# Designs tried in a protein design chat: VH-VL binders against Active breakpoint cluster region-related protein (ABR). Part 1

No score or structure here was measured in a lab: all are predicted.

Target 1, 199 residues: Active breakpoint cluster region-related protein (ABR), of Bos taurus (Bovine) (a6qns3r647to845)
Amino acid sequence: VKISVVTKRERSKVPYIVRQCVEEVEKRGIEEVGIYRISGVATDIQALKAVFDANNKDILLMLSDMDINAIAGTLKLYFRELPEPLLTDRLYPAFMEGIALSDPAAKENCMMHLLRSLPDPNLITFLFLLEHLKRVAEKEPVNKMSLHNLATVFGPTLLRPSEVESKAHLTSAADIWSHDVMAQVQVLLYYLQHPPISF
Below, numbering starts at 1 at the first letter of every chain, in headers, positions and changes, except where a header shows other numbers; antibody chains are not in Kabat numbers.
F, E and O stand for the ipSAE by ESMFold2-Fast, ESMFold2 and OpenDDE, each averaged over both directions (binder to target, target to binder). V2 = 0.75 x the mean of E and O + 0.25 x the DockQ between their complexes.
[cut] stands for letters that were removed.
Atom coordinates printed by the task and the answers are left out, and those that the model quotes come from them; centres of patches stay.

## First folded at step 8 (VH-VL)

Design v4
Fold by ESMFold2, look of step 10:
Structure v4 (fold): chain C 199 residues (1-199), chain A 122 residues (1-122), chain B 107 residues (1-107)
Amino acid sequence: as target 1 above (199 residues)
Amino acid sequence: EVQLVQSGGGLVKPGGSLRLSCAASGFTFSDYYMNWVRQAPGKGLEWVSYISYSGDYTYYADSVKGRFTISRDNAKNSLYLQMNSLRAEDTAVYYCARELYGSGYYDAFDIWGQGTMVTVSS
Amino acid sequence: DIQMTQSPSSVSASIGDRVTITCRASQSISSYLNWYQQKPGKAPKLLIYAASSLQSGVPSRFSGSGSGTYFTLTISSLQAEDFAVYFCQQYYSTPYTFGGGTKVDIK
């Protein structure tokens, strides 16, 4: 289900699952070594995802008791399983072209324009996540998560080719996959290093 | 120098219409969700509506749904509230408000207009 | 809709007093609660967001706490400029709703 549908249905700006997982990580996960990098227990992640999908009233109890790496994993899973990536199918080619620009001024203009081109629910959810990841990286001396580490985790999750483009990749060499992943990481890293000041 | 300047209030009879305006300056207007909040004389605050960055997504309190329309013109840095089928209970000071930018996690109203009075009376 | 109930509706207090205002939600709203101050004839002013985070420029004598359904705003040592009406507001979901307000008057 698309972000815009979820936020309209929930009467919120950011999906409930995203809000709750981020809140819990900020409450008790900011100093967790390897947060977002360390895998949570898969059965815990699936269980939490299921109670969110069912809007089960026991969600808050599960959040308070669950290992924080499983909560971080649930957030990653949510974005990975979206039918359309957060940064959209429509803009994927433009992001890939924009990050490849070598002139810093041209790149900045292009990347900021692309960000402004996102649908409003996608944009505000991305900014919400981006600010959270910046706060995580501010605690790198404790949690050992750099901006690059976080971009590696989330880049391919938030920006990925459509099923049409994915089918084309299945007929291509594996080195095309590694180039795309590198670019996906670089897009997120760019925004972590160059946060929109006024957006 | 962040500022929201309101206009368009006044006295109107029940069933009438009124359009409120809110002009933004000192910040990038299109980067912000905008809200209307009202306060009846001597009463508390009531959220009325919000509108997304582009204006494509709008939400309303049940008390005004179907009668009020929020809109924005990002080229003119302006927010509007079209108020139709006005009732006595719509009598209030109306504020436009900017949402605190950032994570979207803190939907708090950090900048408010000066308020404009709408009086609905026979 | 999420109903917000503030108490007390008013309090008379002296400069230097500790003042505590409570806000209860009709369902859990996690930490999605803001506090505002409003002086006569003026628009509200944001004090606290996310239940406990102090807005820039707000004195440290203001503090917020709570999660779930029960929240408090505390003024640790009341000052002359703190006589006002205080409102809580939930932003868990629309419609966003405010508490009924608490008027803090000079005793």
Scores: ipSAE 0.257, ipTM 0.720, lowest interface PAE 5.1, mean pLDDT 87
Fold by OpenDDE, look of step 10:
Structure v4 (fold): chain C 199 residues (1-199), chain A 122 residues (1-122), chain B 107 residues (1-107)
Amino acid sequence: as target 1 above (199 residues)
Amino acid sequence: EVQLVQSGGGLVKPGGSLRLSCAASGFTFSDYYMNWVRQAPGKGLEWVSYISYSGDYTYYADSVKGRFTISRDNAKNSLYLQMNSLRAEDTAVYYCARELYGSGYYDAFDIWGQGTMVTVSS
Amino acid sequence: DIQMTQSPSSVSASIGDRVTITCRASQSISSYLNWYQQKPGKAPKLLIYAASSLQSGVPSRFSGSGSGTYFTLTISSLQAEDFAVYFCQQYYSTPYTFGGGTKVDIK
């Protein structure tokens, strides 16, 4: 389901699944070594995702007993399974162009403009996630997760081409694909390192 | 310099309609979520509605849903609340309020209008 | 809807006193809570956001703490200008809801 539909249905600016997973990670997982890097058990992740999709009232109970890496994995899975990536497929080419700009001032202007161009639900959820990831990175001495590490984990998930464009990428040279992945990581890293400003 | 100035309140009979206005100045209006909050005489605060940056998204308290409409004109730096089918329990001072800039999820109201009194009475 | 309960409903204190106001949520709201001050005939003023972040321009004698379902606003040393009603507000989910308010009277 599209994120704008989810937030409307839930009467929340950020999807419930995002808020709850983030809350649990910050409660008992923020100092876990390799949080978001270490994969949870696939069956646990799928079970948790299914409970969220069903709006089961036992979600909170399930979360309290769930392995933290499964919860982290559920958050990643949610963004990966969005019918449209969080940063939208429409803006994908623009993000790739923006992050490649050599002039710092031009890059800043472009990247900030692109944030403003996001639909409101997408932008709000993205900013929510950024703040969470920054908090996780503050615990780098313990959890060993830097901003760059987190950008590597989430970048390709949050910013990805449309299905049509993705198919084209599959036929491209390995080097080109690698460069695209690097750019996706750099986009997220950029926003992790730069505070939001007036648009 | 940053301020919200309200107008449009008054006395109306049950079932009547009113339109409130809130004029923004001193900041980029389109960069902020805007809200309406009301306060019945001698009572606490009640959230009424909010509207997104461009106006594409709106939410309402159940108490006003279907009767009230929040809207904005970013070109005019103005926020509106159209109130239809007014009831006695809608009697309150109505405030427009700006959400804190930056995150979009703090939903903290850092700038308020001066308030406008709406009285619904026979 | 999430219910916010403030206590006490009113408190009288002297200048220089430490004043603590409590806000309880009917369910966990993490740290998604704001505090406001409202003086008679005026609009509310933001004091604290995100449970413990001090709004710019607010005196340091004001502080907020708590998470989950229990929150506190503290005035470390009450001043004459602090006579007002204080409200908590959750923004965990819509509808946003306020506490019933706490009136602080100065002796």
Scores: ipSAE 0.013, ipTM 0.558, lowest interface PAE 8.4, mean pLDDT 90

## First folded at step 10 (VH-VL; from v4 with heavy chain Y101S G102L)

Design w3
Fold by OpenDDE, look of step 11:
Structure w3 (fold): chain C 199 residues (1-199), chain A 122 residues (1-122), chain B 107 residues (1-107)
Amino acid sequence: as target 1 above (199 residues)
Amino acid sequence: EVQLVQSGGGLVKPGGSLRLSCAASGFTFSDYYMNWVRQAPGKGLEWVSYISYSGDYTYYADSVKGRFTISRDNAKNSLYLQMNSLRAEDTAVYYCARELSLSGYYDAFDIWGQGTMVTVSS
Amino acid sequence: DIQMTQSPSSVSASIGDRVTITCRASQSISSYLNWYQQKPGKAPKLLIYAASSLQSGVPSRFSGSGSGTYFTLTISSLQAEDFAVYFCQQYYSTPYTFGGGTKVDIK
C-alpha cells in the first residue's frame, strides 16, 4: 500500500508502523551496536510486519518483547516493500542528477527543490526518518553507526528506480558497488548532513 | 482583508438540530482545509471536524461522529456544520478556522471566525 | 488519541516577568505543535506553529521550543496585553487535540 494511502487511512502524518518502530528503537535500541546494520531474525521481522499489516490489537505488546534488531529490520522492510519508494521512482533520475552536481550551490538548490517536489506524506515521513537517523548517529561512539553507515543501510531502500528503469541499468559495468548504489547512499547522506528545508 | 464570518447557532432542545455557517473572504477558499473547533463555557478548546479542499475528505472527533456533518461550498466561499441529535454536552462556542498548511509540513489554524454560541438545553 | 497536558493550569505574574508554559504529549509528535493565545470573548490567535516558528505579526518576546513529547512556550518579558489563556495543540495525527490551557493573570 502506498504511503499516501496509509497516512490517510490512519489519519496521521507518518505511518503508524514507522512511528512505533522508531519509538521503540529510540527507547531501547539507539545505543545498540550496529543498530539497523545488524539483521534481525527473519521470522521475527515477518511476524511483526504481519501484525502491523493486520492492525492487530497486540502490536504494542509484541513490540515490547521483540528483539530490537527485529524491530529495526521491520522498519527497513516496510520501506523496502513500499510499492513506490519513499523518495518516489519518478524523481529517481532527478536525484541521481542532483547529487552528481559539482557546484555546491547548484546542488543545494536542486536537492532542496527535489524535496519540495515530494508528495507531502513522503516528505513528512522522510524528514521524520532523517531526524531519527541523526539521533541514532549521535550515539555513534556507542552504537558505531555513523551517518554514512546509516545512509548505506537506508539509501538504496528509500531511493530506487522503477522496474523499467532498473532493467535499463542492468547493462552497466559490474562494480562491487554500482554507481547507482553509491549515488543512492550519497543522496541520503546529503540530506542527513544538511539542515532541513526552511519554508 | 482575510476573514471568516460566522452565523447560525442559538438555543435548541436536546435532540434538536442546528446548522452553522462560516463565510470566507479575502483569500482563495478552495485552497485551504477548513475546521470547526468548539469551546464549552469556561473550558478548553476541542477540535470537532475538518474538511479537505474540495470536500472529498472529512474527519470528525468521536464525540460528534455520526451526528455532525461538515460541508463546504467553494462557489459560495462557505463552510457549514450540520449538527443533529444535539446533546447538552454540545453546548459551546463554535469556531470555524482556516488551516494553514505550509507545503504539508505545518498545519495551524491561522484565521478564526468570531465564534457562534450553541446552547442545548431543555 | 494523543493527550496534551499543559502546566501550570494557571500562573500569576507581573509585567516584565518571564513566563514559561509547558506542554507534554502522551506520545511523540515530533515538532507538530502549535501555540495559541485566547483573550476573553475572543477567538484564539495563533502564536507559534511547528513548535518554534513565530507567526507573522507576533511579538518576538514569544518563543516556542521542544520536540517529541516536551514543549515550552516562553514569554521573555510579560506585557499588559499578554494576560490571557494559552493553548497548545498537536497536529501530528487526528483527532487534533489541545492542551487544557494555561491562564496567565496579573499578580
Scores: ipSAE 0.018, ipTM 0.584, lowest interface PAE 7.1, mean pLDDT 91
Fold by ESMFold2, look of step 11:
Structure w3 (fold): chain C 199 residues (1-199), chain A 122 residues (1-122), chain B 107 residues (1-107)
Amino acid sequence: as target 1 above (199 residues)
Amino acid sequence: EVQLVQSGGGLVKPGGSLRLSCAASGFTFSDYYMNWVRQAPGKGLEWVSYISYSGDYTYYADSVKGRFTISRDNAKNSLYLQMNSLRAEDTAVYYCARELSLSGYYDAFDIWGQGTMVTVSS
Amino acid sequence: DIQMTQSPSSVSASIGDRVTITCRASQSISSYLNWYQQKPGKAPKLLIYAASSLQSGVPSRFSGSGSGTYFTLTISSLQAEDFAVYFCQQYYSTPYTFGGGTKVDIK
């Protein structure tokens, strides 16, 4: 379902599944080696997703007992399965062009404008996730997750071509290491390194 | 200097209307969610409404829904509250407040206007 | 909706006293809790956000703690300027709600 529908229904700025998964990772996953990089057990991820989809009152009990890599995997799956990527299909070409700008001042102006062009539920949820990922990276000496590692995990998940663009692009022999994937990573890395400033 | 300056209060009969204004200066207004919070004389604080960065998303307390409309004009750095069908229970000091809404960990009202008194009586 | 219950409703204290104010939520709100100070005729002032984070420019004698349903604001050594009304506020979900307030008066 669309993120704006979820946030309106839940009367919060960030979807409940996102808040709960992030809070659990903050509580007991921040020092987990390879958090977000290491895959959790797929059946655990699907089970937790089903419990969230059903709005089962046992969610909190299940979260407390579940392997933290499965909780991290559930968060990644949520963003991957959104009807539209968090950073939207409409803005995808603009993000790809903006990150390629050479002039640092022009790039910053463009990237900030693009972020502000997101629908508000998308923007707030992205900022929530971004702050969490920065906190994960602050513990890199323990968890071995750099900003680059986190951008590699989340870049393609949050910013990806539409189904139509994906099919057209995948006819290229170079898609395994495509410039799009590198740019997707660089967009997220940019925001992790240059966080939006609240003023 | 960061500040919010309010205007538009006054005395109104029940069923009447008022429009409150809140002018922002010293910060990039369009980067912030904005809120209205009210306080009846001698009473506690009650949240009234918020509005998102662009103005596209709004939410209201049940006590005012359908009667009050929050809006903003980012070109004028101004926040508004249109209050219709006013009741005696709406008598309060109304504050506009800037929301520190970076990341969802910091939804706090860090800058407040000076308050505007609204009195609804016969 | 989430009700916030604040206690005590008032405290009489002397300069130098340690004062503790309690706020209880009707359901878990994680750490999504703020504290405000309000003096007569003035707008509220943010003291603590995210349950325990001190707002810039707020004296370090103020501290917050708690998560879930139970929260405290502590003033470690009360000063003359601290005589005011204090409010907690949840931002876990709308409608945002405030506690009823705690008045801290001169003993």
Scores: ipSAE 0.366, ipTM 0.766, lowest interface PAE 4.1, mean pLDDT 88

## First folded at step 15 (VH-VL; from y3 with heavy chain S54R D56S)

Design a5
Fold by OpenDDE, look of step 16:
Structure a5 (fold): chain C 199 residues (1-199), chain A 122 residues (1-122), chain B 107 residues (1-107)
Amino acid sequence: as target 1 above (199 residues)
Amino acid sequence: EVQLVQSGGGLVKPGGSLRLSCAASGFTFSDYYMNWVRQAPGKGLEWVSYISYRGSYTDYADSVKGRFTISRDNAKNSLYLQMNSLRAEDTAVYYCARELVLSGYYDAFDIWGQGTMVTVSS
Amino acid sequence: DIQMTQSPSSVSASIGDRVTITCRASQSISSYLNWYQQKPGKAPKLLIYAASSLQSGVPSRFSGSGSGTYFTLTISSLQAEDFAVYFCQQYYSTPYTFGGGTKVDIK
């Protein structure tokens, strides 16, 4: 289900699953070594995701007892399973182009414009996530998760080509870390290192 | 100076229509969610409606859904509330309010208009 | 809808007094709560956001605390300009809802 549909249904600017997972991570997981990098138990992640999908009343109880890595994994899974990436299919080529700009001023203008071009629920959720990841990175001395590490974890999940475009890039699949993956990471890193849109 | 200046309102009969306006200045209007909040005489505050940055998304209180329409013109830095099928219980001071954006949270109403009185009476 | 129950509805106090206002939510709203001050004939003014964050320009005698379903606004030492009506408001989900208000008047 598209994020715009979820937020409308829930009458919330950020999906409930995103808010709750972030809240739990900040409550008891923000200092965990390798948070978001360490994989949770797959069955736990799926179970938690299912409870969210069913809008079960037991969500809060389940969250309180769930392994923090499973909660973190659930957040990642949510973004990965979105029918459209959080940063949208439409803007993928533009993000790739923007991050490749050599002139700092041009890059800034382009990247800020792209951010403002996101659908409102996508933008709000993205900003919400960015601030959370920044807080996580503040605990790097303890959790060992830098902005770059977090960008590596979330970049390809939040920004990815459409299925059609992905097939077109299969011809260059020889590199495990393709230029595209590097660019995806760099896009997220850029927004993590720069202040959000000055409102 | 950051401010919201309201206009419109007045006296109208039940079943009538009014349009409220709110003019923004001193900030980038399109970077904020905008809201309408009303207050009946001697009563508390009631949220009425919000509109997203570019007007793509709106929401309404159940009490006004289907009768009121929130809109914005970013080129004119203006917020509107079209009120149709007005009822006596719609009598209130109506405020436009800017929704604060902090640290990825879109939460508080930090800037308010001066308010405009709407009276629905036979 | 989330119901916000504010108490007391009114309180009489003197200059220098400590005043505490409470707000209860019908369900958990985490820290998504704001406090406003409203004087007669004026629009509400934001005092506290995110349950405990002081809005810029607001005197430090105002403070907010709480999370989940229970919240408090405290005026440590009431000043003459603080006589007004105060409202809590949740922004956990729409419809946004306000408490019934608390009138702080002169004893």
Scores: ipSAE 0.436, ipTM 0.804, lowest interface PAE 1.4, mean pLDDT 92
Fold by ESMFold2, look of step 16:
Structure a5 (fold): chain C 199 residues (1-199), chain A 122 residues (1-122), chain B 107 residues (1-107)
Amino acid sequence: as target 1 above (199 residues)
Amino acid sequence: EVQLVQSGGGLVKPGGSLRLSCAASGFTFSDYYMNWVRQAPGKGLEWVSYISYRGSYTDYADSVKGRFTISRDNAKNSLYLQMNSLRAEDTAVYYCARELVLSGYYDAFDIWGQGTMVTVSS
Amino acid sequence: DIQMTQSPSSVSASIGDRVTITCRASQSISSYLNWYQQKPGKAPKLLIYAASSLQSGVPSRFSGSGSGTYFTLTISSLQAEDFAVYFCQQYYSTPYTFGGGTKVDIK
């Protein structure tokens, strides 16, 4: 379901599943070693996702009792299953071009312009996630998750080529991983290291 | 320096229409969500509506939905509230307010206009 | 709609007093709560955002606390300029509802 439809229906700027998963991770997962890197049990993740999709009254009870790595996995699954990546198919080539710029001032202008080009629900949800990931990284001495670790986890989740671009690569899975994943990681890492000062 | 200057208030009959304006200066208007908030005489604050950065997304209090339309013109740094089918209970001071939506964690009405009185009576 | 219940409705206090104002939400709103000050004939002024974060230019005698359904605004040592009406406001979801207000008056 398109993120703009979800936020309109919920009367919230950020989807409920995103807010609830992030809240639970901040409550009891911020010091979890390998949070977001360690996989939760797949059936737990699918069950929680289904409960959110149905807007089931049991959501809060499941959240309180669910393994925190399954909650983190549910957040990742939500973004992976969006009909279009959070940073959109349309802007994917521009993100790839922008991150490759060598001049720091030109890169900053380009990357901020791309951010402002996102639809509002996508932008606000992305900024919400960025703020959360920065808080996770602030606890790296305990949870062992650096900015780079988090960018590696979330880069490919939030920014991926369309089906057309994927087929146009005409390369092996390993080559696709190296080319696209490195750039996808660098885009997210850039925003984690250079957060917007003001919007 | 940073300010919101309101206009367009007045007396109107029930069933009538009125258009409120809010002119922004001293900041980049298109970087902010904008809101209308009203306060009936001697009463508390009631949120009325918001509009997103480019105007693509709006929401309304149920009491005004279908009768009021929020809009913005970013080229003119101006916010508007078109009020149709006005009722006596719409009588209030109307404030425009700037909303800082940093990340969805930190939404606040940090700059307010000085208010415009709207009176709906026969 | 999320109802915000604010208490007390008024406080009579002297300069130097500690004043506590509470705000209760009808459901959990996490920390998505703001506090505003309003003086007669003026627009509201933001004091506290995100339940506990002090807005720039607001004196440190103001503090906010709470999460979930219970929130508190505290003025640690009341000053002459603090006599006003105070409102809480949730921003968890629209409509962005306000508390009924607390008038802080000179005793």
Scores: ipSAE 0.638, ipTM 0.847, lowest interface PAE 2.1, mean pLDDT 89

## First folded at step 16 (VH-VL; from a5 with heavy chain D31S)

Design b1
Fold by OpenDDE, look of step 16:
Structure b1 (fold): chain C 199 residues (1-199), chain A 122 residues (1-122), chain B 107 residues (1-107)
Amino acid sequence: as target 1 above (199 residues)
Amino acid sequence: EVQLVQSGGGLVKPGGSLRLSCAASGFTFSSYYMNWVRQAPGKGLEWVSYISYRGSYTDYADSVKGRFTISRDNAKNSLYLQMNSLRAEDTAVYYCARELVLSGYYDAFDIWGQGTMVTVSS
Amino acid sequence: DIQMTQSPSSVSASIGDRVTITCRASQSISSYLNWYQQKPGKAPKLLIYAASSLQSGVPSRFSGSGSGTYFTLTISSLQAEDFAVYFCQQYYSTPYTFGGGTKVDIK
């Protein structure tokens, strides 16, 4: 389900699943070594996701007993299963172009403009996630998760090409695909390293 | 100085219409969600409506849904509330309020207008 | 909708007194609660956000605590300018809802 539909249905600016997963991670997982990098048990992740999808009243009870890596995995899975990436497939080419700009001022202007171009639910959720990841990175001495590590984990999940573009990349050299992944990581890293902007 | 200045309001008969305005200054208006909150005489506060950065998304209290319309003009740094089919129970001081963007997006009403009195009476 | 129950509805106190106001939510709202102060004929003023964060410019004698369904606002030593009505407000989801208010008046 599209994020704009979910937030409207839930009457919340950020999806319930995102808020709850982030809250649990910050409560008892933020100092876990390799948080978001270490994979949770697949069956636990699927079970938790299913409970969220069903809007089960036992969500909070289940979360309290769930392995923190499974909760972290559920958050990643949610973004991966969105019908379109959080940063939208429409803007994917523009993000790739923007992050590649050599002039710092031009890059800043472009990247800020792209944030303003996101749908409001996408933007709010993205900013919510960014702030959470920054807090996680603040615990790097303990959890060993730097901004770069977190960007590596989430970058390709949040910024993805359309199916058509994806197929086009498959027909191209493997090196080109690798460069795209690097660019995806760099886009997220850019926003993690820069302060909030005016929109 | 960051401020919100309201205008409009007044006395109207039941079934009538009014339009409230709120002019923003001292900050980047388009970077904030905006809200209307009302307060009946001698009563508590009631949230009325919000509008997103660019006006693409809105929400309303059930008590005003279908009758009130929130809108904004970012070029004019202005927020509006169109009130139709007014009822006696809509009598209140209406406030425009800015949502303070907090860490992770959650927010509070940190800047308020001075309020505008709306009286619905036959 | 989330209902906010505020208590007491009124309290009489003297300058220097410790004043505590409570707010209960009908369901868990995590820490998504604000406190406001309102004086007669004026718009509300933000005091505390995110249950316990002090708004810039607000005196340190104000403090907030709590999470889930139970929250408190405390004025450690009441001053003359603190006589007013106080409101809690949840921003967990719309419709945003306020407590009924607590009037702090002079004994």
Scores: ipSAE 0.828, ipTM 0.917, lowest interface PAE 0.7, mean pLDDT 93
Fold by ESMFold2, look of step 17:
Structure b1 (fold): chain C 199 residues (1-199), chain A 122 residues (1-122), chain B 107 residues (1-107)
Amino acid sequence: as target 1 above (199 residues)
Amino acid sequence: EVQLVQSGGGLVKPGGSLRLSCAASGFTFSSYYMNWVRQAPGKGLEWVSYISYRGSYTDYADSVKGRFTISRDNAKNSLYLQMNSLRAEDTAVYYCARELVLSGYYDAFDIWGQGTMVTVSS
Amino acid sequence: DIQMTQSPSSVSASIGDRVTITCRASQSISSYLNWYQQKPGKAPKLLIYAASSLQSGVPSRFSGSGSGTYFTLTISSLQAEDFAVYFCQQYYSTPYTFGGGTKVDIK
């Protein structure tokens, strides 16, 4: 379901599945080598997602007993399965254009303006995720996850072309496709390196 | 000088209406969620409502839902609370408050207006 | 709705005393808790956000701790200006609820 519907229904600024997965990763996954890069067991991920969708009262028990890479995988799956990417279909071309700007001052102005253009649930959830990923990266000496590693995992997950844009690239060379993926990574990396101070 | 200046309070009979205003200065108003919080005489604090950055998202305490409407005008740096069908239990000092939502982990009412008294009595 | 229970409702203390105020949530709210100070006739003032982070301009004698369902505000050495009412507030979900308050008075 759409993130704005979830946050309204839950009366929170950030979806419950996002807050719970992040809390568990911060509790017992912050020192896990390769957290977010290592795949969890797909059956466990689907089972946990189904329990969240049903709002089962046993969610917390299941979280405490589950492999942390499956918890991380559930968070990634949530964002991947949103009807619209977290950074939205409408703003996708603008993000891709903005990150390509050569002038650092123009890029900063554009990229911060794009954040302010997001719907509030999308923006606040994105800022929540950014803060979490920065905390993960602060433990890089132990978990081996740099800002670039995390941007590689989450960039394409949060910022992806719509069905229309994907269809247009079907007839394009594969190197154009890899350039898009690199730009998606660079957008996320930019915000990890320049998190908003005031909004 | 970050400031919230309130106006529009007063005495009304039950069933009446009032419109509270909160004028912001010294900060970028459109970058903050805004809230109303009330305090009945001698009592604790009760959250009333919030409004998002551009006004697209609002929420209300059950006790005021359907009777109160929060709104904002970002061009005028102003926050409003339209209070209709007022009841004796709505008697309180009403505060507007700026909500700082940093990184989604941090969320607090960091700047408050001076308060305005609303008295609902026969 | 998340209920916030504050204890004690009042405390009498002398300048220099260590004062501890507690706040309990009816469900886990992680660290999504703020502390406010309110003096008579004045608006509340933010002291602590996110359970333990000190707001800019607040003296270091104030500290907060806790997570989950149990939280404390501590004043390490009470000063004359600290006699006030203190409120906790959760921001985990709306309605954002406040504790009932703790009045700190001169002994």
Scores: ipSAE 0.728, ipTM 0.876, lowest interface PAE 1.6, mean pLDDT 90

